# VH-VL binders against Sensor protein DivL (divL): the designs that were tried, part 2

Target 1, 212 residues: Sensor protein DivL (divL), of Caulobacter vibrioides (q9rqq9r547to758)
Amino acid sequence: NVSYELRTPLTTIIGYSELLERADGISERGRNHVAAVRAAATQLARSIDDVLDMAQIDAGEMALEIEDIRVSDLLLNAQERALKDAQLGGVTLAVECEEDVGLIRGDGKRLAQTLDHLVENALRQTPPGGRVTLSARRALGEVRLDVSDTGRGVPFHVQAHIFDRFVGRDRGGPGLGLALVKALVELHGGWVALESEPGNGSTFTCHLPETQ

## First folded at step 6 (VH-VL; framework fv_ustekinumab)

Design s28 (from a3 with heavy chain G100D)
Fold by ESMFold2-Fast, scan of step 6:
Structure s28 (fold): chain C 212 residues (1-212), chain A 123 residues (1-123), chain B 107 residues (1-107)
Amino acid sequence: as target 1 above (212 residues)
Amino acid sequence: EVQLVQSGAEVKKPGESLKISCKGSGYSFTDYWLGWVRQMPGKGLDWIGIIYPGDSDTRYSPSFQGQVTMSVDKSITTAYLQWNSLKASDTAMYYCAREDYYRSSWYDAFDIWGQGTLVTVSS
Amino acid sequence: DIQMTQSPSSLSASVGDRVTITCRASQSISDYLAWYQQKPEKAPKSLIYAASSLQSGVPSRFSGSGSGTDFTLTISSLQPEDFATYYCQQSYSTPYTFGQGTKLEIK
């Protein structure tokens, strides 16, 4: 399994980098170097996980672990994971959940992963002073999860292709986050949508069936 | 190396058809929009349009809609710009250029340009 | 269509000078603006994207600023290789439009 072969050395690099960051006797410049190495290794690990997840989905091998999920918990937990990055970027990160949304059946890990990618995308495209909002509401036959930002928006010609796979050779990394969002939501029997006007932010919506 | 290589210079008469090419290499051809830009002798840059090779979605400038056709052949990573009937006013340098969009850090700019194809239309 | 107007249309400068080129959009384009450099008989080269982001491999003496309708390209200390024509371009909406160009000439 390629997953084990790639994750093991990365886990080792990350672990030792964390230990070195906590060690006494290392210079300030040495700590900065170690932090940079750990950050790069962590980013590579996430990129590898995205590639492997997409490969697993393409092979029809990703099985969902369906459970009852409180939608408000899903959003609040996603907010908590992203709060530090939002603060570092000078962006307000808010949760707005309708009181009657309640429970949904889905894979908690995969839905959290979906929200993480959407929030990460929103934070990267929102300048300091802006806002990212995670919200949910129940509609006929579905629950809608929205990630809305006041950022740059998405050009009209890009909107139809924003969920397509993208590997930016010159910029590094596979660019699979939004493609994974689409794939994971579709595995739940749902679909994804984008509403954006260039210069006026974006709203990414995950439509999840409430399957009675 | 990411590269766009265009076909060679063309000399044509009014009324003739023409198809020029732009071959991409060193990158995932279907993941980037490809644009065409005209530059008439001694003049500035005029945007013709863009095409998404993955599904041939096109956006044309109104000035060029119906005057030219953009197309792609994904199997040979090549884009085309075609005229059914050339006019003397089509005399220009034609550039193809890749529009870079990195979904976690995007910008809409032509980052890689072909060397240009000079098209001369005269009788 | 969105019209892009550059100022000046041409300027003369000496090596070491600070040069400023401006670009104005006929309506707000947020930060959907790119700057290109074109040398004689060569294809354009990307310099700046998203109004202020420097393209990879472009020297740090180049910088861009602005948002909405008014944009600026600055070269902090002109080098001999910087003498060229510079174009701004909006990608806020189709059709994309270029400014008329600013020719930077040796004084």
Scores: ipSAE 0.361, ipTM 0.724, lowest interface PAE 3.8, mean pLDDT 87

Design s29 (from a3 with heavy chain D108E)
Fold by ESMFold2-Fast, scan of step 6:
Structure s29 (fold): chain C 212 residues (1-212), chain A 123 residues (1-123), chain B 107 residues (1-107)
Amino acid sequence: as target 1 above (212 residues)
Amino acid sequence: EVQLVQSGAEVKKPGESLKISCKGSGYSFTDYWLGWVRQMPGKGLDWIGIIYPGDSDTRYSPSFQGQVTMSVDKSITTAYLQWNSLKASDTAMYYCAREGYYRSSWYEAFDIWGQGTLVTVSS
Amino acid sequence: DIQMTQSPSSLSASVGDRVTITCRASQSISDYLAWYQQKPEKAPKSLIYAASSLQSGVPSRFSGSGSGTDFTLTISSLQPEDFATYYCQQSYSTPYTFGQGTKLEIK
């Protein structure tokens, strides 16, 4: 009830903000204010969705809609969605997919959501001039989806808790993204790993089973 | 809003046990590392360790390992620092502090500090 | 363990002055450096995290810079409330270590 009532006005705010950004006669300062409003509303909508998705998973109520997905399409679509943010941050966003990876069985919406959170995390951690790479490879019994960045890395004491849930204060909203990644990958029968050295980037890997 | 409130000043004799507390409020207690810092009279800051309240994972400074124990009680959002046997050299101000977070990054500074607990150990 | 060394150990300045405090790590710590302000009889206050990011509510006259081993805290126009002891701290590796402190005193 509450979630759908909040989503409707947020969608309206986002839609009209987008229209105003393209309208004639808006001052430069006015366009910046409208862009800020749209960005904030979009972030709030995503935060609400993340909270609700996690609640649904916790209740055992999230059913996956399993389909055949071309892995290269999954990565290229994730790149397309993040390209503008990567360019604004001065970060190179690349896709490297082995030719023979082919198809995976999974929920396209939820796997796209998973990649979006990993790419957003990578972009936040990567300074201008850095690189974020989306890649996939087929290994024995699984397909691995990697998101690698050349950013700050993750301290060892934090690595053990990087997928834990949190709703703490920050400029970017509640910290559910990586926890949701873990939950969604585990719903597919997979698991998530992190390889990182402080000061030398990070690689997040989603291990997805071939058998379903 | 977000705050850490520490227990009151303590005056103890050498050999006595002590447990001081740090109560968090206004944030998700289990999602942030909590640190303890010692400051001896007229001296600088000295890091004791950090604890993750979600699972009680701890990291101690080698100089404090075995001297003190960090623990938490999640049900009352409270962290503890405990000595089994106090020494005069334990006389200091003890601060608890939350390790901050920025947009899914956990390697920020101690962004919120308790007011401190003065511990005096004398015969 | 990573050793943090601050300079100067003490400094006298007047209101309106530009003040610079430096901090050096014994090995590279990337940008895992924080700056704290401590007034007499008070708890430390967080000023800067990730070497250069200003903590919420901290005045813009404070700024941090540096990466690797050499770091700087700058106060562009000193105010009466800025007289305090300043500490740097690395969180690159445990044990975390603080600099010895820089006491900023009124001239």
Scores: ipSAE 0.369, ipTM 0.708, lowest interface PAE 3.5, mean pLDDT 87

Design s31 (from a3 with heavy chain W106Y)
Fold by ESMFold2-Fast, scan of step 6:
Structure s31 (fold): chain C 212 residues (1-212), chain A 123 residues (1-123), chain B 107 residues (1-107)
Amino acid sequence: as target 1 above (212 residues)
Amino acid sequence: EVQLVQSGAEVKKPGESLKISCKGSGYSFTDYWLGWVRQMPGKGLDWIGIIYPGDSDTRYSPSFQGQVTMSVDKSITTAYLQWNSLKASDTAMYYCAREGYYRSSYYDAFDIWGQGTLVTVSS
Amino acid sequence: DIQMTQSPSSLSASVGDRVTITCRASQSISDYLAWYQQKPEKAPKSLIYAASSLQSGVPSRFSGSGSGTDFTLTISSLQPEDFATYYCQQSYSTPYTFGQGTKLEIK
């Protein structure tokens, strides 16, 4: 796989950067430089993965591994992965799940990826002191996964284009995250929605169909 | 480098049609909204509207709705502002501007501006 | 439509002065406010976005503040190149609207 050709040197850079951060004898300035290198390499690796995932979807080559997933586990695991970033940003990250949501049929890796992109977007838009909430509810024929933030909101004219692709803008810029959310949810037979009033935050909803 | 280059000055008579252009370079043209702003001689800035080049979605100011048409040609990364029938009151400097993004996720402010196209309409 | 009102419409100042220009929205626009500088015969230049964030390359003597309906642009120590007309603009909802402009003139 050609993706390994790109990820191997990045993994090496990240690994050595982590070792240098823990090493005795490195100056504080040097330790800060190493942390910056590691952060940049990690961001590049994520950008490469997003591009490769979108290419697979575009080619019709992404096959979902459907399984039974506890919705509460899905949300709690997403919260756990984002907790450090939320704390660094001064943002409260909460999970609210209806007791009876239970199981969904879906690809656990891809649904986790979907939530990670939505949470990252929410944290990016939410100033210190704000809140991001992961929630789920079940209705006849579907399960809804919500990521809600108290951030700046999305201007009305942007809302129609928020899921469009933003590729090659800059290193670590607004990449394919929300476009991947849309693509992955649609691969599950679902759809995505945004409810936002500028100045009053945003709620992104993934509508996932029930299957027997 | 990122820039917007507009077409040259125009001198027209009332009733004539006109199409002015704004060519983008140095960035992904279809990923940013592009706005048009009018400035009458000695006056302030009036927002005309914005267009999303990726799908030609438009938002017009009510004051300009039906008076002008915004369009794009993605193959040459160019946006257009067009009048079917000019009036003397259309005499103004016209600017195009790219709407940038804030915190790498949402659009905010016009960060890159064209140099302007002076349109003079007189009999 | 959201109306944007600037004050003053014009002011005279000397190099080294602290200059303050205000902008008021007819309804709350959160922080969806930008400031632009326009010199004679030139296109506007972006100074500030999201009410308080400096555009890349803009000198630190420029600062913006405010939220909701009341906003301020401050130039801490006026330089000769700062004599220009300044505009605020809301992007909270369409149609976008500009203030009427503040002309900053040399004393």
Scores: ipSAE 0.089, ipTM 0.636, lowest interface PAE 6.1, mean pLDDT 86

Design s32 (from a3 with light chain T94Y)
Fold by ESMFold2-Fast, scan of step 6:
Structure s32 (fold): chain C 212 residues (1-212), chain A 123 residues (1-123), chain B 107 residues (1-107)
Amino acid sequence: as target 1 above (212 residues)
Amino acid sequence: EVQLVQSGAEVKKPGESLKISCKGSGYSFTDYWLGWVRQMPGKGLDWIGIIYPGDSDTRYSPSFQGQVTMSVDKSITTAYLQWNSLKASDTAMYYCAREGYYRSSWYDAFDIWGQGTLVTVSS
Amino acid sequence: DIQMTQSPSSLSASVGDRVTITCRASQSISDYLAWYQQKPEKAPKSLIYAASSLQSGVPSRFSGSGSGTDFTLTISSLQPEDFATYYCQQSYSYPYTFGQGTKLEIK
């Protein structure tokens, strides 16, 4: 239920707002409460956008704005957006792009959105000292975009359902993030895959049709 | 409130069939794996298996494969554990439990447990 | 199958004591380990997931540590309500397996 995705950050905002109201001015504790409220509000805003995007896709109303995209720019821009979060988490965030990947036809905003969700997922799963790598390569008939992490991996029984909607949402889980990745890649005529051995990291791959 | 409510205690004779239930409420039933755990009197916890209610995918412990059947009815958010022919050695407390996730980490633990169903099989 | 061995099988302690329970896996399970508390005639309660993460609503005196094969549950200052049986459980590989349990009794 989409309501659960919205309830978690809303409950956090309400709870911390009440704690702040009882505080005697803004102490170090109060500053932490304010930070939690701000974080929850930001998460709620993004969750609303994700819900609206998924509703639009379900209705068949999301029209892609297809353009020529330099794959290396797509990866470098995604790295730039996530770099501060990676640094805060003590995680190395790298881009590795094969020289011959070149251009792909797709919706730049939606592919950036897809990479953002995958990178956010990878950073959550990767402990300090680990690494997240964005990479791309051209294969026969397709371009593959990979987000690989050295984190804890995905348990075998979860792997078949990792792209399902709202998994884990009641605990601040990804909710729609990975489901949106699948939906957006499929709108481009592609498909998504996961390779993971629990305890040994994960690689999420977006298979996208070749530019012709 | 997230809850798992199990059916009441059962007293059976060897050879009889039995089906016990576990009803979920307060969460999306089809989005979480549901496990079954046996505890024999005075003994520890023994994992039977898990079922994914969304598609009825099952994973059994080898020691329980063929001895018991897990199933679900999504329309009433209820899971079942069934025996075709009970043995005295099936006497135990049976728990159902939900596997949870936290912060997109997929660190599964049985976060919500049913109250248990006591099954007594004696001649 | 991955075997989980807890130590000790039972221990006696007093309120206010620091209590440590260990759990050893027969092979590496990374951090796919949970700890449960079970009081007499009650269902188990989740305490710790991912080896070291405290479940919501669980008092901060409980903590978990470890990775790979050796894991520890610690209660920093034992309270009367903490007398129970404690179980570790791995979810790294099928079949899932529990430790044999550690019974914590009043000294």
Scores: ipSAE 0.005, ipTM 0.523, lowest interface PAE 10.6, mean pLDDT 84

Design s33 (from a3 with light chain T94W)
Fold by ESMFold2-Fast, scan of step 6:
Structure s33 (fold): chain C 212 residues (1-212), chain A 123 residues (1-123), chain B 107 residues (1-107)
Amino acid sequence: as target 1 above (212 residues)
Amino acid sequence: EVQLVQSGAEVKKPGESLKISCKGSGYSFTDYWLGWVRQMPGKGLDWIGIIYPGDSDTRYSPSFQGQVTMSVDKSITTAYLQWNSLKASDTAMYYCAREGYYRSSWYDAFDIWGQGTLVTVSS
Amino acid sequence: DIQMTQSPSSLSASVGDRVTITCRASQSISDYLAWYQQKPEKAPKSLIYAASSLQSGVPSRFSGSGSGTDFTLTISSLQPEDFATYYCQQSYSWPYTFGQGTKLEIK
């Protein structure tokens, strides 16, 4: 079991790293090194989660738990989870929910996961002083979830492949995050889109059908 | 679709053996830790332990070590909690719960809970 | 073992009230804290993980904060369905431990 084999040593590394950061006798330089180790272990855990989720989707083992979800709650919860990272990066994180969006049928956990990946991508692309906006809008036959950023944008030659697996991995960017966004949205019967001009930000849109 | 379904209520006498079950469905059973929690009548929650179905690794609370046995049968995605000899003090509601790792949380928080199995032990 | 202490043990409130429940760990647990809601005769329901992250499907009126030893669960505008017992739980180290519970009662 890959999840078990990798989870236990990672949990141990993260736990002991946190204890070392709080321990007496650790120099400031040593604390910085320990924090870096913990950050790396946490990032590896995130990567493992993504790989396992993608494997489950590929195997047809990821069944959606469809329920009624208030779209405004979905966006506000995603904002709350990312607020600290946004503040550390010097980025404004805002929610703009169109009136009358109301409820959507979907898997709350998987839609939250989808928004988390999009927000992480947006924060990674946005320099200090920039802005990331989560928004939702109801259109005929669908609900659209947008994550817009004022960041660096996506090069034209990359745009056609941005949702492909491992795109951007070599630059320390998301390896599977955007591929998972596409896979999870498509499991809901929807589709994903990107609008970006290099140097002038990006908008990622998840189109979710009203019925499934 | 993600569910934990537990076996029905049990009424037993002290000294009897008992095995209760918790069946998982709608997720990869072997990829999540499965915990057991006891709640005595009118009291709070007590953590019994946790088992990893992929290899049956177990971690018990010191208060329950040697008193109960956790096990799994991967072929039917079912976890078990077993007593060799019940005591009146074992009277309680027993919950199984899945440990989540959503968004790389790795926090061992229980995100999905079974409905509970009421165990009554009286002479 | 890490001891979790909740305050208050019970409180009475009215619909629309802002309610705050606190949880204190006997040692630092970073953000390895979860909050659960339990209604009479029902299994506990996950509300918050990682001290401040809302579980899917949980109303936005619930929020969690804190790190280290002091944690807070807040309900910004109490609804009738919120009358329940609330538990905090640490997952920083085995054995996992729960707080004693806070019973939220109708005024």
Scores: ipSAE 0.000, ipTM 0.412, lowest interface PAE 15.4, mean pLDDT 84

Design s35 (from a3 with light chain S93D)
Fold by ESMFold2-Fast, scan of step 6:
Structure s35 (fold): chain C 212 residues (1-212), chain A 123 residues (1-123), chain B 107 residues (1-107)
Amino acid sequence: as target 1 above (212 residues)
Amino acid sequence: EVQLVQSGAEVKKPGESLKISCKGSGYSFTDYWLGWVRQMPGKGLDWIGIIYPGDSDTRYSPSFQGQVTMSVDKSITTAYLQWNSLKASDTAMYYCAREGYYRSSWYDAFDIWGQGTLVTVSS
Amino acid sequence: DIQMTQSPSSLSASVGDRVTITCRASQSISDYLAWYQQKPEKAPKSLIYAASSLQSGVPSRFSGSGSGTDFTLTISSLQPEDFATYYCQQSYDTPYTFGQGTKLEIK
């Protein structure tokens, strides 16, 4: 239940706001309460955006703004956005891109969104001391974007359903992240895949058609 | 309140058909795998299989494949376990259980269990 | 199939004792192991998931450890209500398999 997922951060915001309103003067505890409210508000805003994006896709109303994108910039920018979270979690976040991958035709905002969801998933799955790698390779007719982790892996019976809606919803969102990845890649004329052995990490691959 | 409620005890004769039920409430029924577990009197737990209600994908234990059928009715958030022809060796307690969530996956443990349905097959 | 073997099959202990139950997998299952408690005439109750994570509402005297093939469930200070049969279960691959159970008798 998407409403239930949105309710959790909203309850946190309400609770901390209530505590803050009852406080008198400025305390260090008050600062912590404000920080918690802001963090919960950020999660709620992200969750609302994911719900609206999926609704827009379902309605056939999401139009892509196609442009020429340097693949190495996509990966490096995604790494930069996730670097602080990776460091907090004790996880190495690396980028490996072939020199000659070059350009892809796509929507930069939506491809960045796709990589952000995949990296978030990888960081959740990877314990301290592990590694997450973003990589890209050009193959005949396509560019492959990989997000690999050394984490827990995905059980065989779950793999066919990993892109279904509400997978991972208990981790700070409506559970639409991987479903959005699939939808956004498919809007680009591509497809998504998972390669995983339980206990030996996972690799999520976005197959994108190369520039005609 | 997350809950699995199973149908009542059954007394059957060999050769009869049977369909027992497990109704889920308080959660998104189509987002979790649902498993069935057999426990023969005085014995341990035997895994029968799991079903994903969203698309009815099933995984059976080899020892139960062809002996029972798992199914779901999403409109009433209910799972079923069915026998075409019961045998005396089917006498057991049958539990349904929801496979819980961990690390963006439902694979870790049966976190919520039904109360059980006792099936007795005797002449 | 992955075989799960528990040790011991049964044990007797006194209130206040530290009790350990062992579970061994026939091949590596990473941390895809759960522990369940079953009291007489009741459905099993989830205690531990992912080898070491305590289920909500379960007393802190219960803990799980291990990875790969060897796992343990520990009860640090046994209480009368802990009389039960304990089962381990792997979810690394289908078919899922349970250990044969360990019956814990107080006295």
Scores: ipSAE 0.117, ipTM 0.648, lowest interface PAE 6.4, mean pLDDT 85

Design s36 (from a3 with light chain S91Y)
Fold by ESMFold2-Fast, scan of step 6:
Structure s36 (fold): chain C 212 residues (1-212), chain A 123 residues (1-123), chain B 107 residues (1-107)
Amino acid sequence: as target 1 above (212 residues)
Amino acid sequence: EVQLVQSGAEVKKPGESLKISCKGSGYSFTDYWLGWVRQMPGKGLDWIGIIYPGDSDTRYSPSFQGQVTMSVDKSITTAYLQWNSLKASDTAMYYCAREGYYRSSWYDAFDIWGQGTLVTVSS
Amino acid sequence: DIQMTQSPSSLSASVGDRVTITCRASQSISDYLAWYQQKPEKAPKSLIYAASSLQSGVPSRFSGSGSGTDFTLTISSLQPEDFATYYCQQYYSTPYTFGQGTKLEIK
């Protein structure tokens, strides 16, 4: 259920709030708890935005702000936003972009949002010591944005449902993130794919048509 | 509490049809694959297949494909295992079990099992 | 299909003993292995998933190890309620396959 996306960060906020109630005034530990509550509140705000975005897409009301985007900037900015979480998880986060990929026509905010969800998914599925790579390449009539990880992989029977909404919610699943990725890429006239062998990582690819 | 409750024991003759059920409660029924496992008297566990209730995607063991049909009714959170024509060799205990999804890496194995439905096929 | 082979097929032990059951896959299955306990006339109970992760509510005397093709279930100090049949299962790819089972009997 959609409320599951909101429940996870809310549970974290409640837990840290309870710890603060039992804490001995303001201390180093108290400051850490406050930071955790703030982080959870930020996650909740992001989850609310995702729910609203999905609702807007479903209603046919999301208008893309199409612009010229340098693909290398798109990938480097996504790496920068995720670097802290990658370091905390002990995962190497790399960018590999060919110089000749150049520009793509698209909504910079929505493509950044798409990459953020794919990177978050990759980091969740990659154990310490692993690697997540963001890359881009130009192919037949399209630009492909790849997010590859060296994680556990996706079982074959799961692969057909990985972009479904609400799958695995009560188990701490991927939430709306991958479903939103699919919706946003499709709004750009593209499609999203997964290539994975269980035990051997995963590659999520956003196929974006060339529009100039 | 997460539960899978199966229908009661069945006694049938060869050639008859049968449909047994497995009702889920206490969890999001459409978020989990549901599997069926056969255990013949005194034998081990045989995997029949799994079904995804969200869209009825199925994965059968090759030895059971065409022998039996898995289906679901989402409105009553119930999965079914069906035979068009029973054989004496279908005599067994049949279990349903929930497979976890998108946890830790991507999923966990069967975590919750039904109590079983004993099917006896005799002439 | 991936074949799962358990050894031994049966084993006799006394309360307090350390018991080890092994499971071998015909090809690498990474850590996609589960262990189940089945008591007479009861449904199987999940013990371990992902080769080494203990299911909630399962006593700490149970542990799993291994990766790739060779896996082990260990009971560190056998209790009376542990006499049962144990099954391994791969869930790396369909069709899922179970080992033939190991019956743990009172000596």
Scores: ipSAE 0.375, ipTM 0.705, lowest interface PAE 3.6, mean pLDDT 86

Design s37 (from a3 with light chain S93R)
Fold by ESMFold2-Fast, scan of step 6:
Structure s37 (fold): chain C 212 residues (1-212), chain A 123 residues (1-123), chain B 107 residues (1-107)
Amino acid sequence: as target 1 above (212 residues)
Amino acid sequence: EVQLVQSGAEVKKPGESLKISCKGSGYSFTDYWLGWVRQMPGKGLDWIGIIYPGDSDTRYSPSFQGQVTMSVDKSITTAYLQWNSLKASDTAMYYCAREGYYRSSWYDAFDIWGQGTLVTVSS
Amino acid sequence: DIQMTQSPSSLSASVGDRVTITCRASQSISDYLAWYQQKPEKAPKSLIYAASSLQSGVPSRFSGSGSGTDFTLTISSLQPEDFATYYCQQSYRTPYTFGQGTKLEIK
């Protein structure tokens, strides 16, 4: 199990970094270095999981654990996980959910993963002073999950390729995050969309059928 | 590290066909748009178009649409610019350039340029 | 199509001078503006992206500023290797368009 073999040392690095970060004898410079190590290890662990998840999807081996999920809980939990990164970036992170959206059928872990990637993307694209909004609404035959940002927007010629896999190591590009969003939403029988005008932010929408 | 290498200078007669190349190395070729830029002797830069190697999606300048064809062979990480029938007015330096990213998902500028291919069309 | 106009078309300066080149777009392009340097018989070199971000390996004496329609490239203390032609370029919408160029010459 490659993931277990890699995850174990990463968990150890993260754990010791957390302990050092809380230690009383560490200088400010030392605390900054430890925080950087922990952040890098956490990001590497996530990247490994994304690669493995994509491999499972490509092999047709990812089985969804379908359950009833409160949409408002899904969005609020995603906001909670991203709050510190939003604060560090000087970005407002808000949730706007229609009261009557209610329940959807889906895989809670995979939908949380989907929202995490979309929020992470939105935060990267949004300069300090901007806003990222998670919202949901029920439409005929579906629930729409939106992640909207006030960032740079996406050039028109790029929009058709934004969900493509990007395995570039130098700049990261779209990476696997948006490709994985598309794959996970499609596993739920849904589809993804982008609405953006350059200079005026972006809205990524996950269209999820009421029955999955 | 990251590099674009173009084919050598060409001397052609009006009406002849020509295909010039631009080979990428040191990066994921299919994940970056690749552009072509013309520079007439003693003149400025003129944008021809861009191609996405992953699926060969193309965007041409209206001035070049139908006059020239962009294509790629991703198995050898090479882009091409082709004319079916050259004109004397095609005499110019032709550059290929990679469109780089700003913040992981953004495209913004030609960050890596080929050395250029001089095309001379005369009778 | 978005038209890009540079000012001046040519400029004479001495080593050590502060040099400013301006670029104007015919409509708002947010920060989708790049600056390039081209030396005689060489390919252009990327200097600035997103109006104000310095490309890796470019000396800190180069800086860019502006948003919307008006943009500026500044060289804070001109060096001998900086004599070249400079181009701005928008990538806000296709077709991409370049300014006509500014030739920086020794005074």
Scores: ipSAE 0.171, ipTM 0.666, lowest interface PAE 5.7, mean pLDDT 87

